# Designs tried in a protein design chat: VH-VL binders against Prolyl 3-hydroxylase 1 (P3H1). Part 11

Target 1, 115 residues: Prolyl 3-hydroxylase 1 (P3H1), of Gallus gallus (Chicken) (q6jhu8r557to671)
Amino acid sequence: SHLVCRTAIDEKQEGRSDNSHEVHVDNCILNAEALVCVKEPPAYTFRDYSAILYLNGDFEGGAFYFTELDAKTQTAEVQPQCGRAVGFSSGSENPHGVKAVTKGQRCAIALWFTL
Key: E = the ipSAE of ESMFold2; O = the ipSAE of OpenDDE; V2 = 0.75 times the mean of E and O plus 0.25 times the DockQ between their complexes.

## First folded at step 4 (VH-VL; framework fv_ciduvectamig_arm2)

Design d6
Fold by ESMFold2-Fast, scan of step 4:
Structure d6 (fold): chain C 115 residues (1-115), chain A 125 residues (1-125), chain B 110 residues (1-110)
Amino acid sequence: as target 1 above (115 residues)
Amino acid sequence: QVQLQQSGPRLVRPSQTLSLTCAISGDSVSSNSAAWSWIRQSPSRGLEWLGRTYYRSKWYNDYAVSVKSRITVNPDTSRNQFTLQLNSVTPEDTALYYCTTDYPEWSGHWGFDYWGQGTLVTVSS
Amino acid sequence: QSALTQPASVSGSPGQSITISCTGTSSDVGGYNYVSWYQQHPDKAPKVLLYEVSNRPSGVSSRFSGSKSGNTASLTISGLQAEDQADYHCSSYTSSSTYVFGGGTKLTVL
């Protein structure tokens, strides 16, 4: 498990990169230009299922979203809500990211499971 | 390690611009490890955070709503300092002004851990 | 007016414990663990005493402790000493990415 907090101030910082928040796939290395996802290190290839649990809802922005393998075409979006959980398979069918927090602080727990 | 040294006029006329400077030693004003804030203190309002400037690939500013229309906090990288400009001052802006370090984007917000010596500014004619 | 509510004064005797409260809203104290406390002696700049509710900077005595419940943060000073006589200020981060302060509490050690 992994606790992640992001603030609106954090999202104003240019040049900040955190691979856990960019569009990615949890168990392979996404090559969005080639439209492939390769199971090799440093990816955690053993992950089968992922979940995110929101610990608060008193912020703006920070929406969880899914894309196609191109990391551009959004397929779904989940609005944050305290106690809300988002579950999904860890493979190439669910590329996902988190939008910028525009006000306040977003805290969530990330969980990964092996079948 | 960080030291902050303030300078500027101690008497300002109503309607004029208040300008104060904070010189930094022990770190760079463009350091990506800190932000630089102004706070004032008066008997009637207590402590008030006014605004900050900080560099993260580009310069950012944040300002308190109460002063937002009149305030500018500006860095000067060549002199390693930052300034407060507060326009259209009134006697209600009479206060002890401090510059401070600040860490707004970090999950480990360490408070305002270094302060300048303070400058008492009186707004009167 | 001050955004956060503190008692104007508190008093205690050497060796006793006192607690100072700092009450805000869900958009500041209740929403974030970014509450800090400052000690200010006469004619001196404030000094950070606690940050992130309960963390002590290096060199701050363990007699100073902090906690938070809902919209109220508290500073507790145990084993009061004469040099603790000072003004104490609380501050909190807000949902607007700004900071607000309490009105300050004057501690008198009798």
Scores: ipSAE 0.000, ipTM 0.540, lowest interface PAE 18.1, mean pLDDT 81

Design d62 (from c7 with light chain G31S E52D N55D)
Fold by ESMFold2-Fast, scan of step 4:
Structure d62 (fold): chain C 115 residues (1-115), chain A 126 residues (1-126), chain B 110 residues (1-110)
Amino acid sequence: as target 1 above (115 residues)
Amino acid sequence: QVQLQQSGPRLVRPSQTLSLTCAISGDSVSSNSAAWSWIRQSPSRGLEWLGRTYYRSKWYNDYAVSVKSRITVNPDTSRNQFTLQLNSVTPEDTALYYCARESYEYWSGHYGMDVWGQGTLVTVSS
Amino acid sequence: QSALTQPASVSGSPGQSITISCTGTSSDVGSYNYVSWYQQHPDKAPKVLLYDVSDRPSGVSSRFSGSKSGNTASLTISGLQAEDQADYHCSSYTSSSTYVFGGGTKLTVL
């Protein structure tokens, strides 16, 4: 298991459009231009399911989101909430990223499972 | 934490093999969450990634096209280290050589070199 | 010559913001969200500053931010400080499962 914290860009840097974590797929290498995700090393091709567990809720921004393989067309968004877990398959059906944290610090535990 | 310590000859003759070793402490060379890279730096070419070795159920290597015919990056699990061998060197191989860890441990997209060795200046001259 | 194009130099004054670009092709920066930025002070090894375009390692100031549009990734440093004077290098994963680096940008804080 891995603890991941993202801290807000301070108010002098507000207005930036950078994500806290860019869109990727957990078990393959995403080529967003070609619209393919290739299961090859160094990707962790053995991952079958992913989960993220939120450890706090006292922050703003930091939304978890899913996209199409183009890494641009958003298909879903999950609002962080302390104690909330989000589970999803690790493959090309779930490209995902994290939007910028605009206030405070977002902490979560990331977990991966092999069936 | 994790530390990388480099060793090897600093002077190599043209046509010989350049050999460097990177000793790892605080992590395992066979860690599933890492890859082990060699990178060199010269005034004329800047930073150049040369190759890596890593363990994902079995050992893999990837090499830059420019050196692929001359290079081997090899792990040694018993000594917890990895090596660079670069054959048939020329003066163009004169550079500061670094070993580095690539970390992959979270959210699968982390492809950065988070720990670097101290660097070894290798001069290729007659 | 380097595979990724960066300006050779950039300068700014304390408190200003500067941006360094890193331009590749559709076989590297344009296709993959695996762009890293490294800071290098004289006679020292590079230190990772950003990875995956915009992620910051623990301990890296929020003054450093990253973005990507098409074939170009950008590093922005806000609130410039004297200690930011250094060389900055970008790198990207490639369609050949390798990495390439940019030529490096020398930042001068005047």
Scores: ipSAE 0.240, ipTM 0.785, lowest interface PAE 4.4, mean pLDDT 85

Design d64 (from c2 with heavy chain N32D, light chain G31K N55D)
Fold by ESMFold2-Fast, scan of step 4:
Structure d64 (fold): chain C 115 residues (1-115), chain A 125 residues (1-125), chain B 110 residues (1-110)
Amino acid sequence: as target 1 above (115 residues)
Amino acid sequence: QVQLQQSGPRLVRPSQTLSLTCAISGDSVSSDSAAWSWIRQSPSRGLEWLGRTYYRSKWYNDYAVSVKSRITVNPDTSRNQFTLQLNSVTPEDTALYYCARGHSDFYEGYYFDYWGQGTLVTVSS
Amino acid sequence: QSALTQPASVSGSPGQSITISCTGTSSDVGKYNYVSWYQQHPDKAPKVLLYEVSDRPSGVSSRFSGSKSGNTASLTISGLQAEDQADYHCSSYTSSSTYVFGGGTKLTVL
């Protein structure tokens, strides 16, 4: 298990992506331009399932979202809620990221499982 | 709290092998959320990352291209430590050597959060 | 020479703000938001100040902030204090699964 906290991004900061965590895949190295995800180190290639558990809800923004392999086309979005869990397969079928936290701090526990 | 303690030689002759050890407290060398790096610092090159070892179902290593042919970074799970071996040293390898913990699990980003105190290594005759 | 470009020195007066730049390429700073900054006082190991461009570890003053635009990351120190006088180093993850560092910037608080 792993505790992950993200804090609000100052709106005056230049060049920040507007994401609290960039789009990635949990068990391979995503090359969004080539539309491939390569299972090689340092990625945890043995991960089969991922889960995120939200520990608080007193923040704004910070939505968890899924994309196509291009890391641009959003396919789903999950709104944070204290006690909400999101589960998904760790492979290239679920590229995902976290949108900017605009107020407060978002904390979640990340869990990974090997089948 | 995580602590890293270094040992090793302080004077090495050209063509010999440099060996340094980093002892880990407060974390496991086989931790799934950590990677263990060696970083050196010299006036001419500044900070230079040399390589890392990490456990992800099996042990992996990554090395900087500049030292790849001469370097080995090895874990020792029984003693909870990791080592640097740098072969065929030259005066250009004279530097302050640090061990450091890095994250590489895609959630915490890629940075060095704990550093050893450093070991000054001089390569001369 | 270092892979990332930083100014060799910067200076400021107490209470002012200064900014230190860190310029890389599209294979490191420009590609990933995995830029970190380290403060180093004489005879001490580097200490992490910022990671993932702008996140602060617990215990690091809010006077330290980070940003990134294109291939350039920046560290801004507001409300300069005498104790901020130190060397500052940037680092980035690379597309080769390695790390690179900047040349370091010596901050003088006048």
Scores: ipSAE 0.013, ipTM 0.651, lowest interface PAE 7.9, mean pLDDT 83

Design d7
Fold by ESMFold2-Fast, scan of step 4:
Structure d7 (fold): chain C 115 residues (1-115), chain A 124 residues (1-124), chain B 110 residues (1-110)
Amino acid sequence: as target 1 above (115 residues)
Amino acid sequence: QVQLQQSGPRLVRPSQTLSLTCAISGDSVSSNSAAWSWIRQSPSRGLEWLGRTYYRSKWYNDYAVSVKSRITVNPDTSRNQFTLQLNSVTPEDTALYYCARDYPEFSGWGFDYWGQGTLVTVSS
Amino acid sequence: QSALTQPASVSGSPGQSITISCTGTSSDVGGYNYVSWYQQHPDKAPKVLLYEVSNRPSGVSSRFSGSKSGNTASLTISGLQAEDQADYHCSSYTSSSTYVFGGGTKLTVL
């Protein structure tokens, strides 16, 4: 597990669509141009399931989102809410990122499980 | 095979800017999976991470609080290298300077390739 | 000054086991499983020995192992060999998305 806190001041505040965490896959190296995800070092290839637990909701931005393998086509977005958990498989079916925090501080716990 | 090769002046006067370059072979400075860091080592302070640059749809920097007001780490994609600039140096900045590869999304993976090191002396 | 606490020196004889500790706080060593260890021989750059507390890079001997309990990470070297004589440094990720290092431990193989 991994506690992550991001504040608005830590993000570039220039009105751009900056991500707090760029699109990636949890158990392989994503090559968005080639539309493949390769299980090789330094990726944690042994991860099977991922989860994120929001610890607060008093911030703006910081949305969790899923994309296609191109890392551009957004397929889903999860609104942050205190106590909300998002679970998903760690593989190439779930590329994901986190949008910039624009006001306040976002704190979440990231968890990874092996079968 | 990844190799990091450092170059730059080895003697700098107090109040001047310390400037070093790290040339990358076997990987790209704009790699979407890596980051490029500067670390220094002195007898009094040990190893000290200074900052990094990395590409994730756009360029990002992270800097240590102790040097944040004086430091710039910049990539040069045309030459496949990155640089350290440290302004207003004092004798306390005398150290062995290393460039290294790391991973912001996987911060526990550490620094897996290091340059040879450059001893920079700040002296009048 | 180094943020993580390591003993300045440690010694052992060939064939013995030695352990080096690395103590931080809940905002670094205690907060994450993101501790790395580095081996540094004289006049050489540091070399990554362990990452994410206990994982060994390809080519690193199984004699090197890592663990963590609370705010303290530990490097254990079993079957000490003369070639292990070096400086050992720990590093941790922080809650500010930066890195901190320990002061380093000089290992002497007697």
Scores: ipSAE 0.000, ipTM 0.541, lowest interface PAE 15.8, mean pLDDT 80

Design d8
Fold by ESMFold2-Fast, scan of step 4:
Structure d8 (fold): chain C 115 residues (1-115), chain A 124 residues (1-124), chain B 110 residues (1-110)
Amino acid sequence: as target 1 above (115 residues)
Amino acid sequence: QVQLQQSGPRLVRPSQTLSLTCAISGDSVSSNSAAWSWIRQSPSRGLEWLGRTYYRSKWYNDYAVSVKSRITVNPDTSRNQFTLQLNSVTPEDTALYYCARDYPEYDSWGFDYWGQGTLVTVSS
Amino acid sequence: QSALTQPASVSGSPGQSITISCTGTSSDVGGYNYVSWYQQHPDKAPKVLLYEVSNRPSGVSSRFSGSKSGNTASLTISGLQAEDQADYHCSSYTSSSTYVFGGGTKLTVL
């Protein structure tokens, strides 16, 4: 388990394309240019399922989102909510990132499971 | 919280082996969420990553191609430290050597804690 | 030479913004979202400013921001302050499971 907090960018930085967490895959090394995800060290190749649990909801932005392997084509988005949990397979089916926090601080716990 | 403390000789003769140790406190060298790197800095080459060791069910090493034939990065779990061994040194290996922790947060692959640095001079 | 290309120097005045580029190839900067930026003051070890292109460690000012387009990553420093005067280094993960660094950029705050 892993506690992660991200703080808002300066409001004068409007127009920045910063993500709070860039698009990645939890159990392999994503090469978005080549459209491959290589399951080798130093990646945590033993992870089978991932979950994120939001600890607060008094912030803006910070949406969790999924993409295709190109790390650009968005396939889904989850709005954060205190107590909400999002579960997904750790493999190349679910490249994901976190958009910028624009107000306040976002805190969440990441959890990984192996089978 | 995490501290990296370096030790080792500051003068090495050409053709000899350069050996440095990095002692870890506040984390485990066998942590499955970290990796342990050596990086050097010189005026001519800038910052240059040399290699790392890490534990993921078994021990692994990765090495930069430029030094791969003469470098070993070894963990020592009993003393919670890791070492750099660089064989057959030349004056071009004169540099400030750092140990560092690969940033473990969500597989971030950066370096979040650095040792104090050791200036190693390769000269007769 | 360094594997990643950075300008040798940049300058700005207090309160202004500057941007430092870091250009690689599709086998490093272009291929992976594992670009980091480090600030180094004279006689000090480098300090991580950004990791994974744009993530800030706890305690790093929001004046520092990162982005990436194709094979080029960029560090932008807004609201320049005198203490920002330092060397800035970029690094990237590579398709060989190694890291490469840029040549470093000396920032002068005039």
Scores: ipSAE 0.034, ipTM 0.726, lowest interface PAE 7.5, mean pLDDT 84

Design d9 (from c9 with heavy chain T100A T101R)
Fold by ESMFold2-Fast, scan of step 4:
Structure d9 (fold): chain C 115 residues (1-115), chain A 122 residues (1-122), chain B 110 residues (1-110)
Amino acid sequence: as target 1 above (115 residues)
Amino acid sequence: QVQLQQSGPRLVRPSQTLSLTCAISGDSVSSNSAAWSWIRQSPSRGLEWLGRTYYRSKWYNDYAVSVKSRITVNPDTSRNQFTLQLNSVTPEDTALYYCARDYPEYWGFDYWGQGTLVTVSS
Amino acid sequence: QSALTQPASVSGSPGQSITISCTGTSSDVGGYNYVSWYQQHPDKAPKVLLYEVSNRPSGVSSRFSGSKSGNTASLTISGLQAEDQADYHCSSYTSSSTYVFGGGTKLTVL
């Protein structure tokens, strides 16, 4: 398990649209230009399942989102909510990122499982 | 908690083998969640990644093309350390050498050793 | 000589913002979201500031932020402080399963 807290950028950069976590895949190496995700070391190729649990909801931004392999075409978005969990397979079907936290602090626990 | 401690000769003659050791505490050299890299720094070339070793069901190595013919990075699980061997050194191999934990969650280096200045001269 | 291109130096005054660029190719910076930034004070080992373009390790100030567009990644330091005076290095994973570094940028806080 892995505890991750992200805070808003200082007031001179508040409200920008930069991601808190860029688009990636949890068990392979994503090349978004080639539209491939190569499942080989040093990536954690043994990961089968991923989950994120939100520990608080008193922040703005920080939405979790999924994309196509191009890392640009958004396919789904999950709004943060205290106690909400997002589960998904760790492979190339679920490229994902986290949008910027624009106010406050976002804390979540990330978990990875081998089936 | 993770600490990397480097040791090895600081003066090497041209044509000889440069050999450095990095001792690991707070993690295992065979951890399937890490890789173990050597990086050097010189005024003329800046920071230069040389190679890594890591365990994922079996041992793997990756090496920079510029040194691939001369380099070996080896783990030693019994002593929880890894080594750099660089053959046929020239004065251009003079540099500050670092070992580092290559952390795949970062795609980069989260802990570095103290550095060892190695001079290649006659 | 370095695989990634950074300006040799940048400068700013306390309270200002500065940006350092890191330009590569489609086989490194452009192809992957695996760009890291390192801060190095004189006579010290580098310390990771950002990884995967924009992620901050625990303990790194929110004044440090990262972005990427095409083949160029950028580090922005806002609210510049005297202790920010250091060398800054970018790195990227490559299509050859290796890492490459930029030439480094010396930041002077005037």
Scores: ipSAE 0.012, ipTM 0.708, lowest interface PAE 7.3, mean pLDDT 84

## First folded at step 5 (VH-VL; framework fv_ciduvectamig_arm2)

Design e1 (from c9 with light chain G31S E52Y S97K; at its last look DockQ between E and O 0.65; V2 from the best seeds 0.00; counts 0 for: pae E 3.1 > 2)
Fold by OpenDDE, look of step 5:
Structure e1 (fold): chain C 115 residues (1-115), chain A 122 residues (1-122), chain B 110 residues (1-110)
Amino acid sequence: as target 1 above (115 residues)
Amino acid sequence: QVQLQQSGPRLVRPSQTLSLTCAISGDSVSSNSAAWSWIRQSPSRGLEWLGRTYYRSKWYNDYAVSVKSRITVNPDTSRNQFTLQLNSVTPEDTALYYCTTDYPEYWGFDYWGQGTLVTVSS
Amino acid sequence: QSALTQPASVSGSPGQSITISCTGTSSDVGSYNYVSWYQQHPDKAPKVLLYYVSNRPSGVSSRFSGSKSGNTASLTISGLQAEDQADYHCSSYTSSKTYVFGGGTKLTVL
């Protein structure tokens, strides 16, 4: 596990399309261009489940989102809330990223589990 | 916090083997987490990734094509360190050498040793 | 593998925003979001600024941001400050399970 804090950029927030964390997969090497996620080292191929725990809520933006392997097509989105946890299987079925924080600071703990 | 401490000779003759050691504290070389890399820097070549060793249920090595035939990166679990061996050195191998960590959470080099300037000269 | 392409130098005045590009190929920047940026002051080891294209480690100022399009990643420094004067390096994972660095960019704050 590790603590991740992300702070908004002190610029105009209108029309922002950037991500706080680009789309990736937790247990394989994502090649979005080739639409493949290769489950090989040095990736943590043994990770089975992932979780994010939000530690605060006094920020805007920073949504967690899932995509297809193309890392572009969004399939789901989770809004952050203090105390909220998002859990998912760590494989190629759950490519995910984090949208930009537009105000304040977002802090969360990332957790991974191996069965 | 992870700390890396480098050691080894700073002068190597041509055709000899460059050898460096990186001692790890705050993590284990076999922790199934970080990859342990060597990077060098020179004015002519900039930063250059050379190779790494890491443990993922077993040991793996990846090497840059440019040095693959001459390089060996080995873990030393007994001393919690890893080493660099670069054979048949030439003056082109003169550089500032860094040992680094590479965590898959980042796919980047978040911890660095202090650097070791190695000069290849007769 | 060949180095990623960065401008040799960039400059800006305090308070300005500057962008440094890092151009690779479909075998590295174009295929992976595993792009990282490093700041290096004289006689210091590189310090990671961004990983995964746009993610800041703890302690890194929000003035540093990153993006990627096609084979080109970009580092943007907003609100330029004197202490930002340094060399900046990009890196990318490659399809050969290796890393490649850019040639480095010298940033001068005017």
Scores: ipSAE 0.767, ipTM 0.920, lowest interface PAE 0.6, mean pLDDT 93
Fold by ESMFold2, look of step 5:
Structure e1 (fold): chain C 115 residues (1-115), chain A 122 residues (1-122), chain B 110 residues (1-110)
Amino acid sequence: as target 1 above (115 residues)
Amino acid sequence: QVQLQQSGPRLVRPSQTLSLTCAISGDSVSSNSAAWSWIRQSPSRGLEWLGRTYYRSKWYNDYAVSVKSRITVNPDTSRNQFTLQLNSVTPEDTALYYCTTDYPEYWGFDYWGQGTLVTVSS
Amino acid sequence: QSALTQPASVSGSPGQSITISCTGTSSDVGSYNYVSWYQQHPDKAPKVLLYYVSNRPSGVSSRFSGSKSGNTASLTISGLQAEDQADYHCSSYTSSKTYVFGGGTKLTVL
């Protein structure tokens, strides 16, 4: 687990990819061209479930989103809200990313579980 | 916070083995969350990733094709360090050598050692 | 393994925006979002500016941004400042479980 903060405090960032996280999978190496996610070291192959706990909501942007394996086709989006948690399996079913924070600062705790 | 401290000889003769050491503080070389890389830089080749070692239930290595026949990267858990050995060096191996972290969250190189300029010459 | 192609040099005046390209193949930049950018001043080790294409580590200015389209990643520096004069390197993970670097780009601030 660790604390993650992404911020746009010093500059307006509308229409930017800054303060984002590109699409990835938590326990495998995503090859979006081949549409596969290879579960091999040094990836954290022992992660079975992931969670994000939002610590604040006073910001713009920063949405959490899921995609297909192509890392492009968005399938769902979660708006951050103070105290909201997002739980999902860590494997290839849940490629995900974070959209850019356009104003303010987004803070969350990321958690991983091995079952 | 991770710190990397390099050591080793700065002059190596052709055909000898280049050997460098990277001491780790702030993490363990056997951490299941890290990998440990060597990168070199020269005017003719720019930055060149050489190889890495990491522990995931057992020790793994990955090496660049260009050096795979000559390179070994070894951990030393008792001293919390990892080493580069490059056999049969030539003047083309003259470069500034760095050790780096290689964390999967980054899939890139976040912490760098101070660099060691190794000259291969008679 | 594949070479990543960067322009050898780029220049701009203070306040301008500039973009540095990094072109690879479908076996590296095209397949993976594991693209990183490094800034290197003379006599210093490279310093990571961006990882995962566009993510900024703590302490990196929001003037640095990144993107990727197809086999090409891009670093954009907005509001160019004198301190931005440096070498810039891109890297990518490859399908062979290796990393490759671009040849580097010298940025001159006029």
Scores: ipSAE 0.412, ipTM 0.808, lowest interface PAE 3.1, mean pLDDT 87
ESMFold2 (binder alone), look of step 5: mean pLDDT 91; pTM 0.932

